# Designs tried in a protein design chat: VH-VL binders against Regulator of G protein signaling 22 (RGS22). Part 32

Target 1, 129 residues: Regulator of G protein signaling 22 (RGS22), of Homo sapiens (Human) (q8ne09r852to980)
Amino acid sequence: KFSDLLNNKLEFEHFRQFLETHSSSMDLMCWTDIEQFRRITYRDRNQRKAKSIYIKNKYLNKKYFFGPNSPASLYQQNQVMHLSGGWGKILHEQLDAPVLVEIQKHVQNRLENVWLPLFLASEQFAARQ
Key: E = the ipSAE of ESMFold2; O = the ipSAE of OpenDDE; V2 = 0.75 times the mean of E and O plus 0.25 times the DockQ between their complexes.

## First folded at step 11 (VH-VL; framework fv_tezepelumab)

Design x3 (from w7 with heavy chain S30D T101V; at its last look DockQ between E and O 0.79; V2 from the best seeds 0.79)
Fold by OpenDDE, look of step 12:
Structure x3 (fold): chain C 129 residues (1-129), chain A 118 residues (1-118), chain B 108 residues (1-108)
Amino acid sequence: as target 1 above (129 residues)
Amino acid sequence: QMQLVESGGGVVQPGRSLRLSCAASGFTFDDYGMHWVRQAPGKGLEWVAVIWYDGSNKHYADSVKGRFTITRDNSKNTLNLQMNSLRAEDTAVYYCAREYVWYTFDYWGQGTMVTVSS
Amino acid sequence: SYVLTQPPSVSVAPGQTARITCGGNNIGDYSVHWYQQKPGQAPVLVVYYESLRPSWIPERFSGSNSGNTATLTISRGEAGDEADYYCQVWDSSTDHVVFGGGTKLTVL
């Protein structure tokens, strides 16, 4: 499971490198950024806002999350869009925590079900066992 | 495999302009924000500027704001820094750096030296 | 502007643990990254998001962050660890990336 990687910093970074070699780093980047967002205390409003906007701009666009190779299905994309309050709101406001968590869920799903199996089956992984 | 290569450095007089370029390879360039960071001789690291993955947003250090312009051409995998009204204090090795997550610079170029001197 | 304060130098004997501190107001709330720079070379990321470590960095390197101090810990220090180390954050108040002044680590 993906949780196993989270408990092993070294393997987590090897997974990162694996994804890099496959030009597929965006999912882990997105997941990592949102994970760090979740660790920011609620009292630190400025940092949360800034990071939310950063995440929004970087991932919640037609290139990635709303793109043709999205980690989310069209249905899931629409759910996130509605949860976010629509494009108008996305363009001008920060994303709420629940929206980010929902996004992270979808990217984690692809990481776990698509990339993690490939990583575990890779020669590189085998060589380290 | 992954590589950032700066170019365009040199010796110029104060008030002159210089254009730096950073050639990226080995990764999907337009997935990443890019930064310039400089280091004066014998001094520490100083952040210069950032540009978003699609060029939609830019930020500059106060020390260079209004004088430097950061741009990128994603079709050519290039990052640029136009430096105008150069000052002696702009003398430094200029690095381009890839932003992985939240202003984390996981890959750096070798740097290009800029010397501003009369 | 936000300021990160590092000691100019830290010395450690071979095999001992080096600790490089980075001070900042409420730095515990910031994402802190660390870079290693050897003479004549570009900086290298050694720790990011306080405690994550690139795969090419030895496990001897670790990071922590609490209160007003972030710390880079290098266990079992060796000669090859001699370098300048910089902490770094992003400041939301200015939209600036901020580096510490750097710490020269000597293993002697």
Scores: ipSAE 0.871, ipTM 0.950, lowest interface PAE 0.6, mean pLDDT 95
Fold by ESMFold2, look of step 11:
Structure x3 (fold): chain C 129 residues (1-129), chain A 118 residues (1-118), chain B 108 residues (1-108)
Amino acid sequence: as target 1 above (129 residues)
Amino acid sequence: QMQLVESGGGVVQPGRSLRLSCAASGFTFDDYGMHWVRQAPGKGLEWVAVIWYDGSNKHYADSVKGRFTITRDNSKNTLNLQMNSLRAEDTAVYYCAREYVWYTFDYWGQGTMVTVSS
Amino acid sequence: SYVLTQPPSVSVAPGQTARITCGGNNIGDYSVHWYQQKPGQAPVLVVYYESLRPSWIPERFSGSNSGNTATLTISRGEAGDEADYYCQVWDSSTDHVVFGGGTKLTVL
């Protein structure tokens, strides 16, 4: 399970390397940035806002989350877009934590159900056992 | 195999221009933000500039703002740094670096040396 | 304007624990990254975010960040750990990457 991988930091980094060699780094990058956003209690609101905007601009675009290689279905993509408060409004240029949690859920689902099984079945993983 | 290879360094006189290039291979270049970081001989690391994965956003250190321009060509997997009005204090090894997550540099090139002197 | 302060050098005996500090006002609100650089070589990422390491970096490298101090800890120091170490953050107020001044680790 993906939760087990999170507790094994060496294998987590091997999983990162596996995804890199399979041109599939975006899911773990997105998951990692959102997870660190969620884990840090920010006393400086500017740091939190900047990270939220970074995650939005890097991952919520037509190349990844709103595109054909998204971890989310078209329906799920639309729900995230509406939860964000519509398209491009100045009031909603950053993402609220509930929106980021929803995005991370879809990303984690693909990591768990597509990439992790392939990693655990890989020759690279077997060689280290 | 992942590679970042800088080129275009050399010796130039103050006030002149130089263009650095960084060729990327072995990874999906347009998934990543790219940076230039420099290091004067015997000194620490100094960040120079960033360009986002799609070229939509750029930022520069105050020491180079208005003189240097970062660009990328995702169709050719190249990162560039145009350096105008060079000064002696711009003398350094210039590295290109790949940004993985939140401004983390997980891969660096070998560097190219720029020397600005008479 | 955000400033990261590192001691210029740290020395430890072989097998002992080295602690390299990175000081900054409220640095605990920042995500701190650490790089190792040997003479004539490019920097290498050793620790990022809370405690993530590239797969070739041994577990004896670890990081912490609280209050005004981030710390890179290298347990069981070896001659191969001798290098310059830099801490780094992104400062959202200036949109700049900031490096510390570097710390030379010597294992005697």
Scores: ipSAE 0.755, ipTM 0.903, lowest interface PAE 1.0, mean pLDDT 89
ESMFold2 (binder alone), look of step 11: mean pLDDT 93; pTM 0.951
OpenDDE, look of step 11: ipSAE 0.843; ipTM 0.943
ESMFold2, look of step 12: ipSAE 0.698; ipTM 0.883
ESMFold2 (binder alone), look of step 12: mean pLDDT 93; pTM 0.952

Design x4 (from w7 with light chain H33Y; at its last look DockQ between E and O 0.83; V2 from the best seeds 0.00; counts 0 for: pae E 2.3 > 2)
Fold by ESMFold2, look of step 11:
Structure x4 (fold): chain C 129 residues (1-129), chain A 118 residues (1-118), chain B 108 residues (1-108)
Amino acid sequence: as target 1 above (129 residues)
Amino acid sequence: QMQLVESGGGVVQPGRSLRLSCAASGFTFSDYGMHWVRQAPGKGLEWVAVIWYDGSNKHYADSVKGRFTITRDNSKNTLNLQMNSLRAEDTAVYYCAREYTWYTFDYWGQGTMVTVSS
Amino acid sequence: SYVLTQPPSVSVAPGQTARITCGGNNIGDYSVYWYQQKPGQAPVLVVYYESLRPSWIPERFSGSNSGNTATLTISRGEAGDEADYYCQVWDSSTDHVVFGGGTKLTVL
């Protein structure tokens, strides 16, 4: 499970490198950026706002989350759109934490259900066992 | 094999221009924000500029704002730094650095030396 | 502009724990990253995602920050750890990346 990988820092970095060699780094980058956002305290509102805007602009576009390479189905993309208050609000406003958490959930699901099994079956992983 | 290779350094006189390039290979360049970081001889690291993964946003250190321009060409996997009105204080090794997550530099080139002297 | 203060040098005996500090106002509220630079080489990231380290970095490297001090801790210091170490944050007031001045670690 992906949560188990988070507790094994060496294997987490190997997983990151595995995704790099498979041109699939966007999932883990998105997951990590949202995780870092969740750790920024509300007292540091400028950093929190800047991080939220960065996440929106880098990941919530037609190249990634709202496009054919999305970790989310069309149905799930529409649910995130609804949670955010619509495309107009996404374009104009920073995203609320619940929206980012929902996005992270879909990203984590693909990490866990697609990429992690491939990583665990890789020759690189087997060689370290 | 991931690579970042800087080029275009050299010796120039104050007030002149120089253009640095950084060639990327072994990763999907268009997925990553890119930075320039410089280091004057015997000194520490100084951040210079950032360009976002799609070129949509750029920021500069105050010391170079208005004189330097960061650009990227995702079709050629290249990052560039146009340096105008060069000063002696711009003398440094210039590194290109890859941003994995926001302002985290997980991979660096080996640098190119720029010397500004009369 | 935000200022990060590092001691110019730190010396430790082989096998001892080195602690390299990075001072900054309320740095405990920042994400702090650490880089190692050996002579003639580019910097390498040694601590990110708070205390997470790249797989090529020994487990004896770790980071922490609280209050006004961030600390890079290198347990069981070795000659191979001799390098310059830089801390780094993002400064929200200027929208700039800020590095500390660097600390030279010597293992005697």
Scores: ipSAE 0.492, ipTM 0.833, lowest interface PAE 2.3, mean pLDDT 87
Fold by OpenDDE, look of step 11:
Structure x4 (fold): chain C 129 residues (1-129), chain A 118 residues (1-118), chain B 108 residues (1-108)
Amino acid sequence: as target 1 above (129 residues)
Amino acid sequence: QMQLVESGGGVVQPGRSLRLSCAASGFTFSDYGMHWVRQAPGKGLEWVAVIWYDGSNKHYADSVKGRFTITRDNSKNTLNLQMNSLRAEDTAVYYCAREYTWYTFDYWGQGTMVTVSS
Amino acid sequence: SYVLTQPPSVSVAPGQTARITCGGNNIGDYSVYWYQQKPGQAPVLVVYYESLRPSWIPERFSGSNSGNTATLTISRGEAGDEADYYCQVWDSSTDHVVFGGGTKLTVL
């Protein structure tokens, strides 16, 4: 159903606003940033590097992805950490695309299974139907 | 009801300093990068500086690098811009703007006017 | 430095479609954002990531980007759409945010 939301630009934005009112914008922000990263051509190395660093610093930290309220389970966090080559590798400037895609999957999972149902059940959503 | 409110603008002589402040409310301030953007009278928008969500990284426009310093206090939901060695060309309305994702400015303050004149 | 070029002004009749262009070298590879600024007001985000809009922005506003030109399209133009419009990107070569020069839209 998240894919359906993506195909409805207006409703996607309403979802964005819904998350904002619930002080829960980080998941969609993370998902969106990674999605935009995925759309950068491979030849644009500078932009990919910069965006990877941006995403790493903003989301791949103990405040969010590796934090107590992470969209990923401890097991999944460890999987991402290992996928990235360990903490030593994470400290490098750029994250590989597969790592970011894996992060996005976990984030999307929480969006789909936690926030999207709440959004669809909201009075605001009902009022627009 | 998100809000950004700039303050600290005024009239100063060239070479002087001024400190702008932006008070944020209605959202989790520490989750967002923040920017300063200015607009000279009758002119277009000019990016000034960015500070990352935790202050870990900063970037400046070449026109202000070495003279301006962007800082934030997440405990007080405050963004600041220390402007030193002010020049006439620094005269502008200064806006603070929230970065939603990758340099997307989805919320702006009302701006504060800075006038540098002898 | 990376430069974004906009026409200084665009005029459209009420009910007609306005198109504001933003030229830049290989701008199609960039994420382009558009802002509306009415006299005496702060800028307002109208389009981001080519096609996304804040919920308070009418569907009449849309964006496209390919090659060397990004375009903001305003269908069924209204008097209330009169404003300055700015395109914006982030330049990876300088780590700078870059704005276009702005376009004044008049609905006559």
Scores: ipSAE 0.859, ipTM 0.944, lowest interface PAE 0.6, mean pLDDT 95
ESMFold2 (binder alone), look of step 11: mean pLDDT 91; pTM 0.931

Design x5 (from w7 with heavy chain T104Y; at its last look DockQ between E and O 0.74; V2 from the best seeds 0.00; counts 0 for: pae E 3.6 > 2)
Fold by OpenDDE, look of step 11:
Structure x5 (fold): chain C 129 residues (1-129), chain A 118 residues (1-118), chain B 108 residues (1-108)
Amino acid sequence: as target 1 above (129 residues)
Amino acid sequence: QMQLVESGGGVVQPGRSLRLSCAASGFTFSDYGMHWVRQAPGKGLEWVAVIWYDGSNKHYADSVKGRFTITRDNSKNTLNLQMNSLRAEDTAVYYCAREYTWYYFDYWGQGTMVTVSS
Amino acid sequence: SYVLTQPPSVSVAPGQTARITCGGNNIGDYSVHWYQQKPGQAPVLVVYYESLRPSWIPERFSGSNSGNTATLTISRGEAGDEADYYCQVWDSSTDHVVFGGGTKLTVL
């Protein structure tokens, strides 16, 4: 159902605003940043490098993805850690595309299963129907 | 409810320093990168500097590099711009802008005017 | 340095469609954002990531990006749309944000 939002630009923006008003924008920010990364051509090494570093620093830390309020379970966090080659590898400048895609899946899962239902149940959403 | 309010603008002589401040409210300041963008009278927008959400990284336009310093205090929801060795061409309205995701600005302050003249 | 080129001005009659272009080398590979600035006011985001728009921006505003040209389209132009419009990208080669020179839209 998150895909439905993606196909409706206006409702996607309303969802963005909804999350903002609930001080819960990090998931969508993370998802969006990774989505943008996925759209960068592999030939553009500079942009991919910069974007990967940005995503790594902002989201792959103990304050968010590896934090107590992570969009991923502890098991999933460990899977991502192993997929990335461990902390030693994460400390490297860039993250591999598969790692970012896996992160995005977990983030999207929380968006779909936690935030989207709340959004659809909101008075604001009802008022627009 | 989200708001950015710039302050610290004024008239200064060339070579002098000035410190701008941007007070943020209505959102989790520490989650967002912040930028300064300026606009000379009757001219277009010119990007000045960026600071990452946690202050861990900064970038500057070539025109201000070495003279301007961008900083933030997340505990006070404040963005700052220290401007040293000011020049006449630095005369502009200075805006602070919030970066939601990769380098677009969804919220802007009202701006503060900086005039550098002899 | 990366350069974005906009026409200095565009004029349309009320009710007609305005198109503001933003030229750049391979700009189709960039994420393009657009801002509206009315006289004496701060810029306002009107389009981001080529074609998305804030909820408070009317659907008359749309964006596209292909090849060497990004375009902001304003359908059913109104007097209230008179403003300066700026395109913007991030240049990975310099780590700089780049704005176009701006386009003054007149609705007459």
Scores: ipSAE 0.735, ipTM 0.922, lowest interface PAE 0.8, mean pLDDT 94
Fold by ESMFold2, look of step 11:
Structure x5 (fold): chain C 129 residues (1-129), chain A 118 residues (1-118), chain B 108 residues (1-108)
Amino acid sequence: as target 1 above (129 residues)
Amino acid sequence: QMQLVESGGGVVQPGRSLRLSCAASGFTFSDYGMHWVRQAPGKGLEWVAVIWYDGSNKHYADSVKGRFTITRDNSKNTLNLQMNSLRAEDTAVYYCAREYTWYYFDYWGQGTMVTVSS
Amino acid sequence: SYVLTQPPSVSVAPGQTARITCGGNNIGDYSVHWYQQKPGQAPVLVVYYESLRPSWIPERFSGSNSGNTATLTISRGEAGDEADYYCQVWDSSTDHVVFGGGTKLTVL
């Protein structure tokens, strides 16, 4: 159903605004940043490296992905830590694309299973139907 | 409703200091990177500085590096710009701008005017 | 440092399509964003990541980015579209945000 939003630019922007008004913007911001990273061509490796470092520093910390309100369970957080090669690599190095894709899956899962149902049940969504 | 309100602009002589503030409301300020962008009268936009959502990282344009300091107070929903050793070339309207995702600005304040004149 | 080049002005008749270019070496590899600024007002985001729009921006605004040129396209130009338009990228070599010099769109 989240994939259906990706094909409807107008409703996608409404969903973004819904998350804003519910102080829940970090999930969609993280998903979007990783999605844009996946679309950068390999030809532009400096931009890709810079984007990877940006995503790591903004989202892979104890204030979001490795914190109490993470979209991932403690088990899933540990699995991401293993894929990354450990906390030391997360703190000081660029992350590989497979690690970012795994993070995006957990973020997308919460967008689809928690936020999307609330959005579809919202007064704002109903008014546009 | 989302608001960004700049303040602290004024007229000052070269070599003096000013401190700009940007008060944010209507959104979770601590989730967003914040920037200052300036515009000299009749001229184009010039990026000044960025501070990350948690204050952990900062970058400055070469024209202001070493003279300006960007800070934020997430408990008060404020962004600040300390401007030292002001020069005539710093004369501009200063906007605070919200970064939604990597380095684009989805919301801007209305600006505050800084004039550096002898 | 990276440089973005825009024409100083573009004129179009009402109802016609306006195209505003943003030139840069290999700009097709950058994420390009566009802002509209009307006289006495703050800039407003109109296009981001080349072709996406905020929900309040009409579909008449679109964008593309390939090779050395990014283009903002405004279909069915209206007097209300008269403004300065700025392109913007992030320059990874300096960690700076870079704006183009701006283009004044006139609808006559």
Scores: ipSAE 0.364, ipTM 0.808, lowest interface PAE 3.6, mean pLDDT 87
ESMFold2 (binder alone), look of step 11: mean pLDDT 94; pTM 0.953

Design x6 (from w7 with heavy chain S30D, light chain S55T S92T; at its last look DockQ between E and O 0.82; V2 from the best seeds 0.77)
Fold by ESMFold2, look of step 11:
Structure x6 (fold): chain C 129 residues (1-129), chain A 118 residues (1-118), chain B 108 residues (1-108)
Amino acid sequence: as target 1 above (129 residues)
Amino acid sequence: QMQLVESGGGVVQPGRSLRLSCAASGFTFDDYGMHWVRQAPGKGLEWVAVIWYDGSNKHYADSVKGRFTITRDNSKNTLNLQMNSLRAEDTAVYYCAREYTWYTFDYWGQGTMVTVSS
Amino acid sequence: SYVLTQPPSVSVAPGQTARITCGGNNIGDYSVHWYQQKPGQAPVLVVYYESLRPTWIPERFSGSNSGNTATLTISRGEAGDEADYYCQVWDTSTDHVVFGGGTKLTVL
């Protein structure tokens, strides 16, 4: 379902705007930043490192991923912390690609199970059909 | 729906100070990093400064380091730029811009003009 | 100091495809964003991450980025596309946002 949205760039951008109007932009922002990081597999190591650090600092904090409004359960948050090597590594180091991909999965699950159904049921979506 | 409105521009002598403000509305201000970008008359865009969504990090262009200070007040949905020791080269339209992801500026204000002369 | 090089101007006939280049060493490893600015107006994001578009930007705007060149492509160019166009990256070596010098598109 979310994969269908990814294949329709126009509806993807409408979904972005829908989340904006619902003050829920962080999930798609996080997903997008990680997706673009994944596309740097053949690129400059410095850009990949900088992108990883940016994602860590912006999203892996108590406002979002490790906070009460996280897309992940407390159990899932603890699993990610374990995979990251603990708070020391999160605070001071780049994160490995598999850790970021795991975070993206939790973010995508909330996009798929909470936000996408609301978007597809919205009057904004119906008006374009 | 979303608005960014800059203010505080004007004509000022070299060595003086100005404080620019950017009022944000129509979006959750504290979810977004904010930037100042300037454009001298007839010239291109020049990035000035960034402040992260929570104020935790700031970066400045070399041309303004030590003279300009970027701040934000998330309780008032405002972004500010304190400009000290102004020079003729600082003459420009100053835009505030919202960062969506990885330094993508998806929304811009209309700008405020700063003229440093005499 | 990372440098983005744009041609100062590009001209196309109405209905033709305009291509605006942004040159940089290894720019294919950067995320490239593009902005349109009409006289007396603020810049407007037209393409980001080289190929994504806000909902108000028509599909005839597209982008690519590989090697040392990023390109903004505007198919079926029309008079309303006349503007200055800027490319932009974040330079990780200096932690600065860098814009290209801008390209004035004329549709004759």
Scores: ipSAE 0.612, ipTM 0.873, lowest interface PAE 1.8, mean pLDDT 89
Fold by OpenDDE, look of step 11:
Structure x6 (fold): chain C 129 residues (1-129), chain A 118 residues (1-118), chain B 108 residues (1-108)
Amino acid sequence: as target 1 above (129 residues)
Amino acid sequence: QMQLVESGGGVVQPGRSLRLSCAASGFTFDDYGMHWVRQAPGKGLEWVAVIWYDGSNKHYADSVKGRFTITRDNSKNTLNLQMNSLRAEDTAVYYCAREYTWYTFDYWGQGTMVTVSS
Amino acid sequence: SYVLTQPPSVSVAPGQTARITCGGNNIGDYSVHWYQQKPGQAPVLVVYYESLRPTWIPERFSGSNSGNTATLTISRGEAGDEADYYCQVWDTSTDHVVFGGGTKLTVL
């Protein structure tokens, strides 16, 4: 179902606004940022580095991904941490693409299983059908 | 429901200081980076400064670096801009703007006018 | 410093399609965002990440980005579309937000 939103820009934005009204925009922001990162060509080292650093600082912290309301379980958080080469390496400027993709999976999971059903069940969504 | 309200603008002489404030409401303030963008009368938009969600990082336009300081108080949902050593060319409407993602500004305040004139 | 170049003005007849260009070196590698500003008002986000559009912006607005040119397309132009439009990117080399000079759109 999430793929359906990706193919419908208007509904994607309605989903965005829905999350905003629920003070739950971080998941979609994180997913979107990583998705954009994935679209950067490998040759564009500067953009990839900058985007990676941006994502790391904004999401890979104790407020969000490593926080109590993380989209990932503690086990999954630890997996991501280890995949990143440990806390020492996470402190480095750039994260590897596989790490970001793994993060996106967890974020997408919560979007699909928690928020998307609520969105599809909303009166606002029904009104547009 | 989301709102950004700038304040603190006014008329000052060159070399003086002024402090702008932006009051945020209707969203989780500390989830978002915040920016100042200004617009001189009849001119285009000029980026001024950014502060990260937790204040851990800041960047400034070269035109204001060393003179302006961006700060935020997440406990009060406020963004501030301390402007020192003001110049005539700093005359502009100053907007605070919320960064949604990758420096996209999805919400803007109404702006506050700053006039630097002798 | 990185520079974004826009035409100072674009004119279109009602019902016709307006295209506002934003030139920059290898701008196709950048995330380009667009803003609309009507007289006496604050800017409003109309397109972000080249082609995403907020719900408060009609579907007539779309964006594209390739090579050295990003384009904001406004289909079926209306009088209410008259405004200044700005493109914007983040310059990774300087850590600066960069705006274009703005384009005044007139619907004749």
Scores: ipSAE 0.889, ipTM 0.953, lowest interface PAE 0.6, mean pLDDT 95
ESMFold2 (binder alone), look of step 11: mean pLDDT 93; pTM 0.950

